# Ledger of designs, part 1: VH-VL binders against COP9 signalosome complex subunit 8 (CSN8)

No score or structure here was measured in a lab: all are predicted.

Target 1, 182 residues: COP9 signalosome complex subunit 8 (CSN8), of Drosophila melanogaster (Fruit fly) (q7kth8)
Amino acid sequence: MHLNKYSEVVERLENEEFEQVELGAEVYQQLLAIYLYQNKLADAKLLWMRVPANLRDDKELIQLNLLNIALQNNNYADFFKHIKYEWSERVKSPVEDLLNKQREELFKLMGSAYMSIYQHNLLELSLMSEDELKHACAALNWTEELDGDRVILKPKVQEAPPARGNDDQLLKLTEFVTFLEN
Unless a header shows other numbers, all headers, positions and changes below count from the first letter of the chain; antibody chains are not in Kabat numbers.
F, E and O stand for the ipSAE by ESMFold2-Fast, ESMFold2 and OpenDDE, each averaged over both directions (binder to target, target to binder). V2 = 0.75 x the mean of E and O + 0.25 x the DockQ between their complexes.
[cut] marks letters that were taken out.
Atom coordinates printed by the task and the answers are left out, and those that the model quotes come from them; centres of patches stay.

## First folded at step 1 (VH-VL)

Design b1 (framework fv_brolucizumab)
Fold by ESMFold2-Fast, scan of step 1:
Structure b1 (fold): chain C 182 residues (1-182), chain A 118 residues (1-118), chain B 110 residues (1-110)
Amino acid sequence: as target 1 above (182 residues)
Amino acid sequence: EVQLVESGGGLVQPGGSLRLSCTASGFTFSSYYYMTWVRQAPGKGLEWVGFIYSGGSTYYATWAKGRFTISRDNSKNTLYLQMNSLRAEDTAVYYCARDLYWGAFDIWGQGTLVTVSS
Amino acid sequence: EIVMTQSPSTLSASVGDRVIITCQASQSISSWLAWYQQKPGKAPKLLIYKASSLESGVPSRFSGSGSGAEFTLTISSLQPDDFATYYCQQYNSYSSDLYTFGQGTKLTVL
């Protein structure tokens, strides 16, 4: 058998949750962060429902649940808004993995939709350095256009199969574009 | 200042037992889920022994399982390594360390030497 | 067991040199790799975690890169207090031995 690092850690934390009568917020924080990284959204949703009432005012756990809600709703704007938090070392690793994973999905979404983005907005949203963003755009063959004193990034149009439920995607993209432009 | 201090090392006969202690200052074990033991034979590299969660659950390297036991006393802020059936190849400096990054160890004790020899 | 192999095992360099140490995993470990510095008679010190994240208080001349099975530690401009032994360590749970270290790279004065 092979187990990845997070799967074995999750098993132990799940056993600790099951066996212990009094648990601190730390167990729930770690499990929630890892579930979100692993894209175990059903497990994440059920875990939040199991959090005792007295632990639901824990600040970091509340912040993790805001990421959970954003991911449950496929809301990239809310995700990137709420990921900007001073994470404890206890959850920093799975949260950083989650951030990197969602950055990849963001670039895929913008590229497939062929949407123009102001460079400064994408830098703030993605938490990338200017050099990192320039390298990513060059690798994806995105073009730059000057609009006054601002830079607009334009993704390359790529051939993509027709997507089922285009109406649903357009609604989600409209919400995200509104966030980027504001 | 955050610090870990090991004690309990010394000379022991093959087949014997020793218990090492590791006391934390500047932080509490209840604030961290994972504490670990790592050893280093003289002139050799680092080798992981095992770790313990704040609740007492343990996990061990394959070679250590059955001979070594990790435990803790949160009230004393102290971590223990019980070593049984010791062999010459167990001669090493034993470090306790804090596992903050899911397997990367940010704070280490100074180490305590265990010598297994007749 | 995931085996970690460092190269070179020993390295001589001069102050001001750019130094590169390589670490290879026997199978993919994603980015679950840490780098440590150990000076004679002292405990190891964490330099880098998760392949490229610089630990607090570590000088910016240290950097890590890589993912999967190949990793590097770079010292951009070697200083006198950098002469030490360096270890990589994987922490991906593909085997029963959750954490394994490389054999070490001893960096000495040329």
Scores: ipSAE 0.005, ipTM 0.454, lowest interface PAE 15.2, mean pLDDT 81

Design b2 (framework fv_brolucizumab)
Fold by ESMFold2-Fast, scan of step 1:
Structure b2 (fold): chain C 182 residues (1-182), chain A 121 residues (1-121), chain B 110 residues (1-110)
Amino acid sequence: as target 1 above (182 residues)
Amino acid sequence: EVQLVESGGGLVQPGGSLRLSCTASGFTFSSYYYMTWVRQAPGKGLEWVGFIYSGGSTYYADSAKGRFTISRDNSKNTLYLQMNSLRAEDTAVYYCAREGYDFLSGYFDYWGQGTLVTVSS
Amino acid sequence: EIVMTQSPSTLSASVGDRVIITCQASQSISSWLAWYQQKPGKAPKLLIYKASSLESGVPSRFSGSGSGAEFTLTISSLQPDDFATYYCQQYNSYSSDLYTFGQGTKLTVL
């Protein structure tokens, strides 16, 4: 959705990085956030490596880099842990888009793996409100069951399209299951 | 124990093509995102060829760009280097290597034994 | 391209000696430098990354220092197993060739 908007912003920021010798953290913050949203993980890695040593102490840039590390490692638990931050206006939009994209990916992985999960665990992991989660589950036709006083969510079983998904998605699921066990 | 094993090297004529494979054991590619190819011409130093990360994005050295393609099959834990339009200057031992665990890497913590590619006239 | 230049290109030393190999980058690379050891007929082995971090399993006699454009690999007390070729490698990623190696320093028995 926002890819065209961010593509133009990226071109501007990349030109700014090229043309200026002394840059503040703001350019790196915006580029990193947008690269992560666009799933340009190689570009994100290389950008962090280009950040001057004196800017590596910037609080928001450090926090964005923690998201970068989580995504490089296909680690949902770390991603949702570190996305909790009071983001500045300059990166709020791409970070919120990134959060929504990662939530969508999480639901797809759960659906494809036919996982049953307690509602309270998914709320904690995804950082969604109860209302947001109910709406998402309804849209995906997931079912609810009561297990004592707890709600269990059951994804709708779907036939996987041929050649869809790969080992990276399965690894993400394995890491997600490990997180849920804790 | 981490192990990388290259295969597919051999003699090829100028202008020819060759595909190298690198099979990993002791880790999964998805857990270690950047896999790279580095080559070494006989009696010369090391030269980076290119890398691929777990999502499929690739980066290449200028010498490889447009002629070489890196791909991977995570289900087989295998990395590939497809080489086209080979030149005598491409004669080298080709190593596959894993980039270090943290993504700030760019250093190579484990290397395969290498496979020799000879481009003869 | 960031050009990495090692000095000396060859070095002769005796067991027990303190050995110093230097590596210079054509532009600042912060601390994004690794050192490798390569023995004849074998693959390179990582010794040091991030200029000064010792890789697990590497003997403590190896150390790295430097930042910016000048770096040093030191072997505090040379052992017979240390005669090899040593390479530095930058990974600061500012050029079209993202990773570049020095030409190598061959360490031989005096």
Scores: ipSAE 0.006, ipTM 0.484, lowest interface PAE 13.6, mean pLDDT 81

Design b3 (framework fv_brolucizumab)
Fold by ESMFold2-Fast, scan of step 1:
Structure b3 (fold): chain C 182 residues (1-182), chain A 118 residues (1-118), chain B 110 residues (1-110)
Amino acid sequence: as target 1 above (182 residues)
Amino acid sequence: EVQLVESGGGLVQPGGSLRLSCTASGFTFSSYYYMTWVRQAPGKGLEWVGFIYSGGSTYYADSAKGRFTISRDNSKNTLYLQMNSLRAEDTAVYYCARGDYEWYFDLWGQGTLVTVSS
Amino acid sequence: EIVMTQSPSTLSASVGDRVIITCQASQSISSWLAWYQQKPGKAPKLLIYKASSLESGVPSRFSGSGSGAEFTLTISSLQPDDFATYYCQQYDSYSYGEYTFGQGTKLTVL
């Protein structure tokens, strides 16, 4: 189930890159943001390699490439750190969609691992408000318990996927746990 | 509470090698955008050496390219600077420093002196 | 490479004085500039980032201003603890490893 929200925009921007001899940073910014949202990581990697030297000092492109590097390395901590930026209007939409997509993926990984986590840690990592997090947990049927003056979130166990190909999920979970414990 | 401490400095002959360490306490490297090395020659100003992103990618000043390597061990909360083919011009106090979203440095170590002479 | 030039290189002042240190970039760096304080034998400490944002824990007598190629650090009422060397740093070229520091301004007791 692919969301085709940006398909027309991507086609237009890809044609601009191929047809124009001199391009501004704006085309690369939008393409990189959308490729990351679409999980086209190979395309994102190749796009960064094609960015001309004179455009590689563009601040927003550098920030987008830090998201690219984090996603290439399956590093949730780096991703949520680097996404805290005042994005321009031309990339704000795909970046917000990317943030929401990564939050959903994080919650699914935690749910499948059946782990307990302090609410405060998840709020810091996910960049959600307390109300947003409570709504998300309620929608997923996660439970809340008190540990002194702290709140512990306990995911509801979901049907386990086949054990084949769990390496990526385990790596992401390890990065997440390392970030939270340290 | 929150601090960075460098170690491994000392006297080395030209052409030699030296590895510096920087240990963090009160925070973890994996939680920050990047870690960097900055040096200061005796009586001179500050000069950036290189940085490492939290994901592992490294970038170096032209003076360090091909000779210096930055690495980190998150399990030990320690940052390293491996220096090879040292020159007299590399004599300096070496600081490690922590960065956030942008390339300004909000926390610095105390520095470790590297002297390159015969 | 972007060259950062500080003025003056040395400044003498008395406690209670208003002190202004200037930093000039060889080309526009927007607001991508930080100021650091370094006392003899000590590591630098961040004072200001993004040209005008005061670092947490830094006294309010410190302020930064400017954009483009001209920047200033102001100490509104100099205190004894403020005698130090001050450095500006540009970070507009960080992707290529071209962050450069000014040569420093040494603030001494008049």
Scores: ipSAE 0.006, ipTM 0.453, lowest interface PAE 14.4, mean pLDDT 81

Design b4 (framework fv_brolucizumab)
Fold by ESMFold2-Fast, scan of step 1:
Structure b4 (fold): chain C 182 residues (1-182), chain A 119 residues (1-119), chain B 110 residues (1-110)
Amino acid sequence: as target 1 above (182 residues)
Amino acid sequence: EVQLVESGGGLVQPGGSLRLSCTASGFTFSSYYYMTWVRQAPGKGLEWVGFIYSGGSTYYADSAKGRFTISRDNSKNTLYLQMNSLRAEDTAVYYCARKYGSGYYFDYWGQGTLVTVSS
Amino acid sequence: EIVMTQSPSTLSASVGDRVIITCQASQSISSWLAWYQQKPGKAPKLLIYKASSLESGVPSRFSGSGSGAEFTLTISSLQPDDFATYYCQQYNSYPYSGLTFGQGTKLTVL
């Protein structure tokens, strides 16, 4: 149901793109943000290709496309870096939903790959507050333990994360290992 | 009332060592607060020294790397800065401060403690 | 390292004046900027965070604006208690990439 949160808005914006010859950046911004939230990555890629040259200097649309590129490449570190931006009211809602969805996917990947994870590493990567992280861990039934003065999170066995392909899942895991252990 | 109180400053010879303490009251380190040290040379601006997460992970300014160590004792509500191989350029008032909210900006600061490195 | 540059370095003004202090980042920092006030012999005090959010207890005459690489602190009607040094600080960089302050702007009685 939440995946359908923006379906009416998308239909309206898609019809607006189809019917109008000259569109402002606002239409492309909203469609791109919502496509990324809905995990319509093929649609997002094609939409960017349709953006007119004169609108490619739009700051917010450029920033949204950085999120698009990160997600196309399964690069979570780049995604969480580029999500840190002052989003306009017109895209704030789908971008916040996208952030929460990507955090959920990150936790599922980490939970499947690791027996233990340092809390500070997840906090740094995910851009979550301490309270948000505690809430997420409680919701997933992860446990906390002390290792000296460091907090270790121990994931509870979860359903395996959905794979978009064996190579994509391996790439995601490789990027997480590189980011956290390098 | 939230308070941070620094102590341990003083006069030290070049090449010497000094340990600063910062004791917190009005909040508990076990609440996962993150802490920083910031210094200010006489008549100069603010310079970030280092940061410590609740779990003990530390990050340092280039000027502090290899010489300074930040640690915390959550049971004592105390933050430490161990300074080794001190140079005249390390002469400054050292402040401890608490991270505010989800950003890396600081809402509560101690009064500072003066460290003078002189022959 | 992100370098923060404040302008002017020193400023003289009279009570009742509108005062504007600027802060420039060497690269875009979005809205991840805080402003601090420091009086002689005292610790810094947080005024503004996230470029424009006023800290609780700070008078409404203080305001912040800007995004990207250029930021402004405004005092709409200067009071005697406002003569101090003001610092901007970026936090677009995580601590592992370093936190940086501007050099400061000293506000003095004209």
Scores: ipSAE 0.000, ipTM 0.441, lowest interface PAE 20.0, mean pLDDT 81

Design g14 (framework fv_dargistotug)
Fold by ESMFold2-Fast, scan of step 1:
Structure g14 (fold): chain C 182 residues (1-182), chain A 118 residues (1-118), chain B 106 residues (1-106)
Amino acid sequence: as target 1 above (182 residues)
Amino acid sequence: QVQLVQSGSELKKPGASVKVSCKASGYTFTDYAMNWVRQAPGQGLEWMGWINTYTGNPTYAQGFTGRFVFSLDTSVSTAYLQISSLKAEDTAVYYCARTYFGSYLDYWGQGTLVTVSS
Amino acid sequence: DIQLTQSPSFLSASVGDRVTITCRASQGISSYLAWYQQKPGKAPKLLIYAASTLQSGVPSRFSGSGSGTEFTLTISSLQPEDFATYYCQQYDSYWTFGGGTKVEIK
């Protein structure tokens, strides 16, 4: 499983924090990045609250917390905006995994209702290359049309029932649609 | 520079015991886990298990419990594989390889050939 | 346990040829797949990790693609030094190696 990929790293880092070893921002950076990837949002929120005041001006940790805030609020636009950062080797792996996971969730949300979106807007938002986006759309059976000199992507209508209980999903979808201006 | 240096080849009789060492250098030993991988003559790579260098906890793959023991000496950045009650089918090259706790195997030892023959 | 199936198990090709090796997982592993090269008598060397990320120092003729259950290693223009056995390996749940693909240059 995906969650097992970082389980031993998390155990080690949590022990370091618990034992009050002399801690730099590096421990908090790694724990926060991994918690976000694992969708341990409650743990991520509590971890940020525990960050010492003297470490709250660390640039990378601040940037990771912007991802944390975006995910706490189910704000995909803010997430993709703030993930555009020069990440250190220390957090690059879990951040890359988080980016890929959030791209999958974004496509699921877009596919949950019929929408028409301009290709260039989705390229800007998702941080995918044109080839990556074309491959993803083909895999999901999305169609492509021309509107003058622009490319429009039409997601396949999803007929799945709202069995997941879904107030949060509806809020996320409404916010995303509103942000993209239809 | 990251290096994993293993002990030399061993020729043993069935029923004997062997202890293979893997000495790490060029990085903080406890920041990476150590995996053991076996390759019988003419066969593919077979994952045997791993040991968490921070906690000392070993995990063994199916078929590598009982006779196989992973251990550490963190003071000298060395991991060990001990095989007891050797059988002919244990004849193989044994590799150590490091991983960032649940990731890919980025650096490998050169391998230790263990031959079990009467 | 996650099983990996490699195909073909053996191939012979000429210098300059495009070579493709496939790895199939018994269940979805996202992009948690690595490729290794092993030359006769030597330890394996990491070529690619995260399905498509080239390890530092590995020639650009090597590339990886795929996600989920289907993965491919491609050598765009085979060189004499590429004679080796290639292994895929998943690291999503513990570690499992594919059976290997032996590449011989004609």
Scores: ipSAE 0.000, ipTM 0.468, lowest interface PAE 14.7, mean pLDDT 82

Design n11 (framework fv_nivolumab)
Fold by ESMFold2-Fast, scan of step 1:
Structure n11 (fold): chain C 182 residues (1-182), chain A 120 residues (1-120), chain B 107 residues (1-107)
Amino acid sequence: as target 1 above (182 residues)
Amino acid sequence: QVQLVESGGGVVQPGRSLRLDCKASGFTFSSYGMHWVRQAPGKGLEWVAVIWYDGSNKYYADSVKGRFTISRDNSKNTLFLQMNSLRAEDTAVYYCARGIYDYLSEFDYWGQGTLVTVSS
Amino acid sequence: EIVLTQSPATLSLSPGERATLSCRASQSVSSYLAWYQQKPGQAPRLLIYDASNRATGIPARFSGSGSGTDFTLTISSLEPEDFAVYYCQQYDNWPYTFGQGTKVEIK
């Protein structure tokens, strides 16, 4: 997790918003993307409310706000649908970091909530390739079984609720995803 | 199983108001953005308004901006369109339609439509 | 606003023939374009979304292609139930806009 990666950029952009009456969509795009990555959801909501009417028809800013709305409502399906967009260089880095962070949260949720998961369902939700998912599951020590022509994934953590080591496995997944998308 | 049913259409005089309702069933209404689309008799389709899944954002066509208000009640699975200061050119069949979640999407399900006739 | 121009306005064909319908945008809409079918007295029905993806339950004879400004809907072999009006719609930019429609009628 690189939560402090954007702290200097955020401070600069926040100072620009504070000191200038007229701002372009670029400032709002970057601030919104970084707030979402940092899980500053209250700040993200208030920022959208401050966006001037003439900038609310900016396509990329609208798309970022769809991510904002999904995260405000803990809606993973909406998040992964709306993350599919050709992001500009201005926001590509924080959006990629946000995607990686949400994939980590998804695996943590699935590992704690389910005894078994169909591979097909997790592929559709996470936007990972079959190869990427198989390597991620191997890193987390998840097992797989065949159910006819379907693959079922079984999280290992589900069998030992008192265990505290789940964060180590999630960290390894973060490292794998970072390497793969680097 | 997904159904959208519009109601509230009728004949109304210019300058008056009318409210349209759209009752949704067969899906989780609170997870989808909803739209109003109209079609004048013998003419093509015209988008009217959108409301996000939680009611937090709304957009309107320029032709209705300031006169129409879109709203929703997620507890009742119902979408509304409040039409004020009606004009002859607002005469149309009004459809409610489901967008996938929000504003930037196609319309995968439509209601049967309700006819609004604005005439003296 | 983005203007969508459909051509031809009317296609007169016989069952079994191939229909090719065009939709041109006044500026790029990427792949955010949908096609709808409308029969007299009925609501529109989604056929294609994201330029080329068939909606659930839509027969394989319907296909969409294109990106940017030029889009095509193809019906490989017309069935009697396919004679209808077809509309394209962009959802790339606000406001949402529809083409004026192409009527596919029996020759």
Scores: ipSAE 0.000, ipTM 0.452, lowest interface PAE 16.8, mean pLDDT 80

Design n5 (framework fv_nivolumab)
Fold by ESMFold2-Fast, scan of step 1:
Structure n5 (fold): chain C 182 residues (1-182), chain A 121 residues (1-121), chain B 107 residues (1-107)
Amino acid sequence: as target 1 above (182 residues)
Amino acid sequence: QVQLVESGGGVVQPGRSLRLDCKASGFTFSSYGMHWVRQAPGKGLEWVAVIWYDGSNKYYADSVKGRFTISRDNSKNTLFLQMNSLRAEDTAVYYCAREGYDILTGSFDYWGQGTLVTVSS
Amino acid sequence: EIVLTQSPATLSLSPGERATLSCRASQSVSSYLAWYQQKPGQAPRLLIYDASNRATGIPARFSGSGSGTDFTLTISSLEPEDFAVYYCQQYSNWPLTFGQGTKVEIK
């Protein structure tokens, strides 16, 4: 179970935050990254509020909070912009997991929207290699076609009724369309 | 390809104001955090201020807090520094610099040529 | 704020010699350390970022090493164009800070 990957680490770090008087930025960095990966957005928001003033100048922690803000607002453009950062080894694993999880959500959103997108735009947005993208599209049964010198990717219509998010789904679709148009 | 060009420098009396502009070209300006860095004659580099890619966050060196304001206009690819209550110790060449979020996060991969601000009698 | 101390203040060498420049941080900056070269009348030029990664277009004779609080910039064999002032800069914490500089001059 992928969602349980960081459970022991989170428990240890939460105990460290609770018990220690003086914490370094690294504890907050790891907790914030893992909370975002686990989609514990309320916990992530509260954690940022608890960060001591003396640690709010930490650049990596600030960068992680930009991801936090983007995810709180379902802002795909900001998320993919801010994920392009030279992450330290301390947070590299949960940040890569978060990126992969958001890529999966993006593909699901595109599929549900019945969008067509140029391959080069999706490669840029998703930060995937050409091989990774082709494997993902094949797994999802997306089709590709040529438009002059460019490749267009077309999501496959799903037969099973998709999960209903209603307002949440509409918001995510609106953000994605805005990102593509800008 | 990438260019940053500062303007607005000059001689100004203590207590007055001056605005610096930095015109960017050759890259997607709205995707990068931008900084001002200054250098007093014969001295080293001093970081002054930063503005996030979308203008949402700003930070300043303690020496300029409350006197200087950084801003940007992404539609015009222009970075600004409004300098109020100028002091003799603000005399320096002011550089605008790009923070490489796409490639070189935290370091300044491109700098302008600089514009000289002299605060004196 | 994190203070960066560079040593030596001045390094007098001849072309062809190896230059070793040091930068020491008052607190750990992990690997978030860059090196710049500045020639008289010119803007600084990025040489090294993330302590050891050479920036695009920078010759192989420039190399960086170190982590935490102790960093080194090495120029394996000085060329005439390498005589300049060199600055280190940390981007681990706000505010961003620079070292005071090391001048590499012709002996």
Scores: ipSAE 0.000, ipTM 0.477, lowest interface PAE 15.5, mean pLDDT 81

Design t1 (framework fv_tarlatamab_arm2)
Fold by ESMFold2-Fast, scan of step 1:
Structure t1 (fold): chain C 182 residues (1-182), chain A 122 residues (1-122), chain B 109 residues (1-109)
Amino acid sequence: as target 1 above (182 residues)
Amino acid sequence: EVQLVESGGGLVQPGGSLKLSCAASGFTFSGYAMNWVRQAPGKGLEWVARIRSKANSYATYYADSVKDRFTISRDDSKNTAYLQMNNLKTEDTAVYYCTRGDYYSGYLFDYWGQGTLVTVSS
Amino acid sequence: QTVVTQEPSLTVSPGGTVTLTCGSSTGAVTSGYYPNWVQQKPGQAPRGLIGSTSNKHSGTPARFSGSLLGGKAALTLSGVQPEDEAEYYCLLYYGGAWVFGGGTKLTVL
């Protein structure tokens, strides 16, 4: 995953924002989507604060900001809920890249935190097909077991516990556990 | 060997009732959702009802065409699923199949019984 | 009323390739509809072929494959055999309820 994929585009759009007196929503849409993909969450938060009042009723910007809020709060459930949207051509590429990146991070978190996870919860959360999920699990050496009418996934790869606490990881774990319980 | 055997079909007059049974063997029945699917003579398949396992609180779901007239149930101690059919209509005439499966379990709708014929006629 | 649409009939020559489609009145079919494919031969009970778009039952021949194509679920048979002549039904999930398509009669000539 190359985080600098959009660096030239970002530089151009940032210069447009700096130099132009009056901007359309499309500049803010593209910058916000790319910042979220690049995990520049501080930049994303500040960018939303700079969006002019007359552009804050733009539907796609509002939808992108819902992704922004979810990522600021490490809320995977909200992120995957709000990414289900008909994205315009101008943001489709960075949004698809963002979706794939968040799926990878979700799988990594689950692999390190859990001994078992219900397949149906993961399918609902990740927006993956069963085939896509099966391939992802095989690549990570996860196995599946039947528990009643539910399929449970058993992560094979575990990360070593941190030497000290990490607030960001704890927040992600808390949000994910809350989602899995409901 | 997974096996599903339906029984209880027969001839009944409009407004009558019948109870179908589906006896399961060759797998852990209590762990699977069970479905009833019907097929009118010369027509296509129509999904009728689903009952989930105990782990999912035996949740039940029905097609609109049978809602409030049919009741799906199960007895895990007997490895048997049931379909209670009340206030039968001529449109309910069909072969009724029992099948295991749910949207996220295995390959879905993988094993089917041979069916039991229900004829609603005067 | 939700309607699931399939081609009523299709014909293919032995050894040929054919694709059956399954569409929904509610919009484009995605993996969230958990498309299933079921085969039924005359006078026989149905048997499951494919679930969740592309997941094959262990007994399903390698020549069968499932996919999403042009906003519809698709069942493709490559290298069709005479024994593949049958009625094929698709089945889509609508949050609790399942809805069958009208079926496609595949004739192998």
Scores: ipSAE 0.000, ipTM 0.443, lowest interface PAE 20.0, mean pLDDT 81

